# Ledger of designs, part 7: VHH binders against WHI2-like protein P4H10.16c

Target 1, 295 residues: WHI2-like protein P4H10.16c, of Schizosaccharomyces pombe (q9p7d3)
Amino acid sequence: MSVITQAQEIPTVAANPDFNYEGDPIIIQLCDRDTVFELSRDQLLGLPESILMCLFPRGLLLDYEIQECQLTQRPLIFQTADFDPSLLQYILNYFQMAENRTANDEIALSPPPPSFPGKCGIILLKEDIEFFILPPISPTTNIAIEVSPNDLLKLKQRVAQRLLQQKKIFDCLHLENSTSEGSAEKNLVRMLCYSGFHEDDEWKRRIQEPHRACITSVTLTNLDFSADQGPVSDPEYFPVYHKLLLFWQKPARKCWWDSSTSITYNGIEFATWVRRVWTLELAVLGANTYETAAV

## First folded at step 20 (VHH; from u01 with S106K Y108H)

Design d5
Fold by OpenDDE, look of step 21:
Structure d5 (fold): chain B 295 residues (1-295), chain A 125 residues (1-125)
Amino acid sequence: as target 1 above (295 residues)
Amino acid sequence: QVQLQESGGGLVQAGGSLRLSCTTSGFTFSRYAFSWFRQAPGEEREFVGAISWSGDYTDYADSVKGRFTISRDNAKNTFYLQMNSLKTEDTAVYYCAARTFYVSGKTHPSEYDYWGQGTQVTVSS
């Protein structure tokens, strides 16, 4: 079962586009677990909405907080929700580098297609995996096989390690090829591969959450339509970038279950159910964050 | 053009002090966080320390904590590495680096787009 959902239309971090801060940049301090980040207002607003949703699930009135900070002379510090700092750092680094390259007109950035709202695009793909171990029912007692808490923890750790070793992004979608949903998944892979991904791409970051049976993975890539060689002359041809623009600041989520993994405990096979949630979002550099793409 | 230039390196005896400077140009100084790295012969470039935008936060490698101090002067577009109680193990080429955001803790050289040319620091016995 695969469900595709669209994220909320209300921005997680609200800012006034008319606010003009001249002079030194407004420094924002983020506290994420035990890590401190300092970044500019623009950098924060430039983050993918899906990431901002993770950092600020209750929303943030950024400019209000800035004004309040200025009035009260208190530090501009925000506590984020629980989010792996290494992932945030990866994202910030990627955007930093992309911005620098864009600013310097470096060749490394492919020119955007016509009508693209910015200088370049970045695709964010995130996966959240939750996994569950299900003890089998004993045929003799008709009750679930008992597993000690410690052993269960070890089993979960084993499953986590297996998942961490699954580095290829699209491998999990190939497992569903025999189902009617296979076509949708194939289309997704195709779309992503026409947009800058490669079929053999690996997750750039894949981490185990410290206190949950959960794996979080993130990869960023620059928008690249060089592989999209569809017949431009075909009036029915729908360029892939139009599809991606739908994900600009409006992340899409796909959720499905995978039961293909099993684990053995004392010679008995335990079923493992994996819930995968993919988040796809397009970020556009050089575009006004308050503008909507005229698609 | 973005430029970072280290100065202040040289020969110093163990137990001595040295102050390195990194002078920057071609970008808005106040919009950057800064770091020092060093590279000894045959070794990888390693993190020495960092200072945030505001200057409120500094980080240091364990090997230099309590001995080295990083500071910044926005008016001069310069940040510094004060090195005290120098050891022979501190001998290396020291590099300054800049990035557009700050993150606490140790950072990796690959995370920085802008680098100085380096200045040699030699600590003799």
Scores: ipSAE 0.825, ipTM 0.943, lowest interface PAE 0.4, mean pLDDT 87
Fold by OpenDDE, look of step 20:
Structure d5 (fold): chain B 295 residues (1-295), chain A 125 residues (1-125)
Amino acid sequence: as target 1 above (295 residues)
Amino acid sequence: QVQLQESGGGLVQAGGSLRLSCTTSGFTFSRYAFSWFRQAPGEEREFVGAISWSGDYTDYADSVKGRFTISRDNAKNTFYLQMNSLKTEDTAVYYCAARTFYVSGKTHPSEYDYWGQGTQVTVSS
């Protein structure tokens, strides 16, 4: 069973919409692990809320910090939380490219939804996996078999590698096994496929978190409601559209468990439990970057 | 229209120096980070170096580190590649590229939307 929840509506990165900076763009330096990013204030604020939450889990009073730095003539440098820099780079790059394409009129929403404030919609899908290895129970003692820390580490690494090789986004939803039309999982896939995903899409980034039994994956796609509508008009198409709009600047989360994986080590089979958390968010590119901060 | 134009290339003897320039137009120079790439015949385009928005950060490929220096002049909408102690293996077409954010380390050509036409650098033995 999976529950879809909405994240808090309060922006993680707070900006004052009344702040008008004249002149050159405000350059923000982000330190993420050993990687340095430089981006504009607008670029930072334009990131999906779910990503901002990852970068700044304690929140950030951005404009306050900017003012303080300006007053003190200090560089505007922020230390982020532990977030994989390659993911951030991917996201920033995607947004950059999308923005550039939009500026060149290469990408247009067709048809443009009247309620869509921007020129381009981007869907963020993120998966956070936490996996657990369960030792088997000895039939003689009825006690779990003891596994050495070293062996456990090897097992975890093996499981991680396996998960990293699972590249298809929707494989984990086991749609073929779903007996009921209209399952939550099917609806989710339908919604995403209507929005621009394809059933065979792969994670664009999938990484193992350092020193943790965790896998983080991210994929971005442009909003496209013309995608894979099938031969028959789905009467729920419009409702799906509206549901997607609910994810605008408000990330939705789905959490479920997957027990379909086992691993054999030294002739012993270990059960693997996988907790999956999906985050879905709609981001909008366009002139109203300020509205993104206000909602 | 966004334009990047390289200049300063040419023939130079090994051990010599060249300074490449990339002059830009059609966009706000101060909002971009810049990179140099090079491509030798039959080879893939490879990262040479990058400079951040502020100019405070620069990155270089290991093959050019200590020999090449990137700088920028916002007033002239131009950034530069100073190449010293040139080697024959530095022979390539050099391209300048622009992006709207900076990330430290090596970057891939696919990450850039804006490119110059390239300038030939030939280092003779």
Scores: ipSAE 0.814, ipTM 0.940, lowest interface PAE 0.4, mean pLDDT 87
Fold by ESMFold2, last read:
Structure d5 (fold): chain B 295 residues (1-295), chain A 125 residues (1-125)
Amino acid sequence: as target 1 above (295 residues)
Amino acid sequence: QVQLQESGGGLVQAGGSLRLSCTTSGFTFSRYAFSWFRQAPGEEREFVGAISWSGDYTDYADSVKGRFTISRDNAKNTFYLQMNSLKTEDTAVYYCAARTFYVSGKTHPSEYDYWGQGTQVTVSS
């Protein structure tokens, strides 16, 4: 069964709006990785909430920690939960380039309408896969087939490769179209395709976690305002970006199981269950303190 | 508004040394990470090395490690590439680049928005 939840109301990284910090870099040490990041307070606070939840699942009192480090003269080094460094680098680079564009007031082909609360919208899609291999019941013994540890490892590697080859973002969402899950997935795909995606888009980053039966995928895309204009004369038409504003700093997650993937090994077909967690979030760059309430 | 300018390139003999400088303006130098890239004739632009915002972390391509040293001088808004034991294979146009965050390890040119115009380094036998 599909389960849809939305993120907490309280920000994962707490900051004081009146606190001004332009000093030493914030150092991020990813758990169990050799990769180090240095970034500003503003860059950390500007990351999507869904990413901050991955990095700091217990939260972070950022400005308290900064002040405490200043008083004790210790460096601003924060340990995070495990997160793939290539994914964080992709996200930071994307936001750096988008920030430069908005700061320079560059003219876009499809500028946001005045009712949009900022200069640029960025849509984050993230997929987290955990997969499981189920040995079939032997027709001879009526007991699940025993699989050696070495064979199980080879099966996991083969399943991971098959899942990694499924590069198109939306292919998994069209499964079981005769169900309520299929209808909701079609509506999601339509909304995203009006917003800057194309049906054939591939994940910009898709990686297997080291030595785990887990795959993580991330794509960032600019919100495209031009494709969903509606009839010019309809005063009650609400463009799809209004629906996306519900996810501004409030990521939505959808969790479900998918059994459509199977694998054959040594002439035996193994069922594969895939647990998928999809995350949708909108980031808004160049936001101001004024916005029009949607109706 | 943001400007980077390389200097110090030229012709040197193999085994010689050269120091490149990258002078910056239009941003707060101490809050940027910097990298050197190079492009040989007929080749793609490749990573040479980087220095972090704090200066505490440096990275080098395997081909230059032990021979090249990156440093920064925040008082002069300048960062440097000291090139020792030069080889003919080091002949290239050298570019300085800047970004607003640092990540350890090799980086790709597409990750940088701010570039200098390049300075030619030619190493003769």
Scores: ipSAE 0.599, ipTM 0.837, lowest interface PAE 1.1, mean pLDDT 81
Fold by ESMFold2, fold request of step 22:
Structure d5 (fold): chain B 295 residues (1-295), chain A 125 residues (1-125)
Amino acid sequence: as target 1 above (295 residues)
Amino acid sequence: QVQLQESGGGLVQAGGSLRLSCTTSGFTFSRYAFSWFRQAPGEEREFVGAISWSGDYTDYADSVKGRFTISRDNAKNTFYLQMNSLKTEDTAVYYCAARTFYVSGKTHPSEYDYWGQGTQVTVSS
């Protein structure tokens, strides 16, 4: 069962995005699994909302904390929630490089159309996997077969390794088995491939979380406007970026279960249940100036 | 637009010391985290160490820990690499680099957009 939902209406980091448009000189220190980051207010607020929810699931009153820091001379340092720091590093670096290219007008792709609200679009696609191993029911006792803690850990490691080896982003949608729901998944993949993804793309980051039966994967890509310039004579043509703007700072989620895999251990076949959550979000760099005609 | 310029390189005897400087111009120096990288002949550019925006955090490659010290002086728009107990293996072109955020630990050259031209350090036996 797959559903698509959009994020909460209340921003995770409470701040006025226009409070200091010239950049904030205040240093924000983040501690993420003993990795330290230092970044500006604008860099923190520029992260995708879905990532801010991972870092601060209880929210952050950023401007309040800045004012308290200035009044008390206390350091502006926060402990993030459990989010892999290599993923945060990948995301921050991607945004920094994109901002530098935009500032230097070094965008390799076609420039965005005037109706696009910025200079560059970045698409975030994220997968969160939680997996479970279900011991089979004994036909004699009608209860689950007992599995030792060590054997369960070994089974989990084998399942995690198999899932990590499934690197292609879109394979988990099983498009070859499409039904009416497969048509929805097929349209999602088409939209993403028109926007800068390729059908055989692999996750740029795919990390097993060491203390949980969980895998997190992230890919960022530049929104590609060149595919949106179809011929005027095509009655089915439409710019795809208009649909992606619905997800600008409002991440959409798709959640489903996958039980197509099994694992054999000591002659016993175990079902493996995989809960997958996809998060899709658009980030927009560089605001455009809008002007209405005088009459 | 930030400009970086290394200085202080040269020829030195093994066991000796050198102090490299990286001076900056353009952007506000205090908004940058800085790193030193080096490139030996025939090798890829490798991380040497970094200093955070605040100066509260420094990072060093294992090969230089205890021998090299990074510092910054915001009043002079300069950051430094003090190299002591130099070894022949430290012979390389040393580059300073800057970025607009800091992350602790080793970083890769592809993560930096702002680079100096490099300064040669040659350690003789």
Scores: ipSAE 0.697, ipTM 0.884, lowest interface PAE 0.6, mean pLDDT 81

Design d5
Fold by OpenDDE, last read:
Formats: sequence, C-alpha cells, structure tokens
Structure d5 (fold): chain B 295 residues (1-295), chain A 125 residues (1-125)
Amino acid sequence: as target 1 above (295 residues)
Amino acid sequence: QVQLQESGGGLVQAGGSLRLSCTTSGFTFSRYAFSWFRQAPGEEREFVGAISWSGDYTDYADSVKGRFTISRDNAKNTFYLQMNSLKTEDTAVYYCAARTFYVSGKTHPSEYDYWGQGTQVTVSS
C-alpha cells in the first residue's frame, strides 16, 4: 500500500477568489454529460480541487470567460464536463447545505478552533477503482482458458455489481489483517476517524463509469474537531485537523492493488485485480485569502 | 431571513386551471433556482417541477408534464406554477422551494433547505 502523496498540480480553475460580483451573478451553465447544471462562480470555485480537476482536466480560465461574457453582454458562461452528474449533484448539495448552515450561524456541534482558517471544514474522500479480470488457468493444461467476449462482459458486469455492493469505506483496507498499530492503513483510518469519519461509514455515492471497468465513489463529511481523541491538551500535540489542512486544495492520493474480489462464473473461478486510488482533500468554508496564505 | 410563501391555492374542478405563486424575500432572487413540490395526504412529498437560475431550463415530473408550467419573474421576486388540465390526483399541498444551484431532472426534497409553508390545492371531480 503506497504512502499518501500530494500531487502538485496546477490550479485547475484560474480566477480571482477575491473578486465579488455584485448584483446579478454570472451564471455558469455546465453541461455535464446529459445533465445541465447552473451554478455561481463562487460555487464552482468552492468545489474541491480534485473535483475541479475531474470537471476541467484542461483547466478553466474563469476570469477570461467572465470577461468575454461581459464583453459580449452574455449573462451565461457555458462549460462542458464529463463527470458523473450524480456525484456532482451530491457534492454541490452537500456544499450548499454547509454554506447555508454557516450563513445562518447555526451552532456547529464542534466549532472550529481559532487556528482553523474558516468556519467549516469539509472532507472529501474519493475512491477510483479500476478492475481487471484474469483468465483462468486450466488445471490440466496449465494454459489460460479462453473467455468469449460475451462472457467477459458478463464477468465484468458481475464484478462491478459486487464492487458496487461493497459500500463500507474501510473494508477494503483489511485492517483486521494488520497486526501493527502503526501500519499506514491504520494510521489513515485513525486520522479519518479522528476527523469525523466512522469505522462503519459507507460511500455516499458509488457508481460505475459508463462502459468502463471503473467505479468511482465519493463521501463527504464535516470536519469534526471533537472527534480528535488525541492528547489535544498537549501543546506539542499536532491535532488531526492540522494534518488535514495540508490537504486544503491540495489533494492527497493513495494507490494500491487488491485481489479480493474473485468471482465464480459457470463453475470457474476468475481472479480479479482491483486498483484503488483514494483521494483525500479538505475544503474550507468561510475562509479568507489571508487565512489561506497562512496555511 | 429567507422566506418563501405560496399563494393561489384553492378548490378547482377537474379540467380547470390554477396558478400558484411563490413570493420570496430575504435573499437575492436571481441567485436561486426554484422548485415546486407537492404532498398528498399519506404520501411523500414529491417533485413537481423546477426552473433554472437563468430560466432557460425547466423540468417537470412525468405526471404533470404538458399540463404544468413553471416560470419566474425576477422583478417581482416571484416564481409561478401554472397548472392546467387539473386532475383529482393533483390534489395536494403544494410547496415552493429554493436552492442556490440548478440541476436538470428530478430533485429530492432533502436537497432543499428553504421551503414555503405550502398551499392547499383541491381538485374536485
């Protein structure tokens, strides 16, 4: 299992975050596959970087688009994306609700400490799966058995279905097999659980990508400062939320393989290899530019 | 404080028409997308339709498609549900809702934080 690494990527969306459009906002019409979204500039910019990268792999010069829009007296900016709309909707809804709560000064269960650069933290955990089915080997000939394209399709479908039914986030880490309390996997789970996740949490969205042996899953949770069970009274203690701040607009990724999703078809067992990529990112609501610079 | 208030409900005969209004206050009207929901007694609240932020897009439940029309008037901070060819099964409390973004297709009530109090629509045989 690989170490969580931060990807140094160029900002996907280039825009002045300090620019506040007064009056009627410019509407971004996003055609995401067959689904249309309309959202504000701020909403778009407020999305996790990892999601923006998925939406706009080529980047987006938003200020340029806005300028062009103004010059042409167009009220709308048109964009296209190839991202599962249900995932995007889930994310947008979550952020919207969080923003609303923040705006209404609703008492958070765990208010952020003064050192936190915003009013609310949202943790994004995403999994990207790509799976492969290995041809079975004949016990008599020791040669790979040929699988028809039709059967292969069925097999892929079955594997996909099985994976889609596996909704518990942490099950794939097989923590029970780790005897070391200091394992990378256990540390990861601990970090997440100290941040607001629960050991039995499930993926809030889990979808198969169209015509691909790929599954994408996403879950969002509010950063829970009270979930940190570490010695927070120790001045030398590095609270978990500080660790997560490292992932503010700088998503971390972890990649590994597992073969635990074998499938039996017509009496033959097919081995599968599943590549899993986890992306972890922190979004901060109510942050100002000055506070972000300090992180 | 965000406020939505429905009006225009009442008793109407089957085949008749009714226009509901949702007046809003406490927020910038032009920055919101709007939806109508309805809830019949003993039933779950169901999606009726939505109108996009720009007004360029509208969505309707299959049950009301072709009969109902949603529109918005930014100058009046009001959006509407024009209901034509009403049926007895359209009897429900109608709610207006607001959100800060639009997504095409059916939406779920849980996706909205801002709601009106509802207005009763009764369609008689």
Scores: ipSAE 0.824, ipTM 0.940, lowest interface PAE 0.4, mean pLDDT 89
Fold by ESMFold2, last read:
Structure d5 (fold): chain B 295 residues (1-295), chain A 125 residues (1-125)
Amino acid sequence: as target 1 above (295 residues)
Amino acid sequence: QVQLQESGGGLVQAGGSLRLSCTTSGFTFSRYAFSWFRQAPGEEREFVGAISWSGDYTDYADSVKGRFTISRDNAKNTFYLQMNSLKTEDTAVYYCAARTFYVSGKTHPSEYDYWGQGTQVTVSS
């Protein structure tokens, strides 16, 4: 059974609200596998909560560490947990481009409404796959068929390649016109498609984790405010961004199993079990500020 | 807001040396990672090398490794490309670029928002 839950409201990376960045710029070095990142405090704190949970699953007392760094004159260096650095680079690049656009006050075709708490919204959708291959039971021996280590490796590679080639984001939900209009999956896809996704969208990043039967996929997209132009006379109309604000720094998870997939190898059919976890989160950049005395 | 200006380009004989400078104006120079790119006519911009915010990390393309050195001087808001043992294949327009975070390794021009106007380097045999 598929369930959708929201993450805890306790931040993974704790920050002191009294901390003053403008005094002395701090360089944070992240070691993510063999890749080094350097970024600011605000860039780290601005990452989606779901990504911070991947990088620092045990949490981080960031401003405590910054204060110790300043007192000891040592570099501020963190080793992240096992998260693919190409995904982190994609996310940081996306946020850099969005920050530059908002800082330059560039004209947007669909500007945020005044009630939105920032200058732009970024929707994160992430899929984590873990897959398992079950050798069939031999009817003559009543035990699982013996598979050589080399054949097992080839079989895992074939399953991974098949899953990697399933690039369309929503195909794994197996929706069609006959699917109940009240289904959670159908409602989720509608919400995302009104907010900036398209039904035929492909994952922007889809990678196999090294040395594991795991695939991670990430797509970032701009929140599209143009759907806020619904009919004025409809009392049941909700702009989609109001629903997405529920996920601002509060990622939601959907977890399910897909056991319908199989693969044939050397004339033998192997069952494949795929555990999928989707994570949905909204990031908000650039606070809308009101000057109370500027006239 | 950030403005980049290259200088130091020119004509030089093969085997010679040249030092390019990129001066910046705008907010906090030390908050940027910097890269050099080059572009020969009719070709795409090519990564040459990068230096991190801290200066602790540098990266170089294989074609220039051992011959080129990148450095930065935060007191002068300037970063440099020292080019030694120049070859005719090094002839290109050289661009400095900046971004607000650093990632180790070779990077692509599409990852940078801030660019200089370029300076011509011509290596004659």
Scores: ipSAE 0.686, ipTM 0.874, lowest interface PAE 0.6, mean pLDDT 81

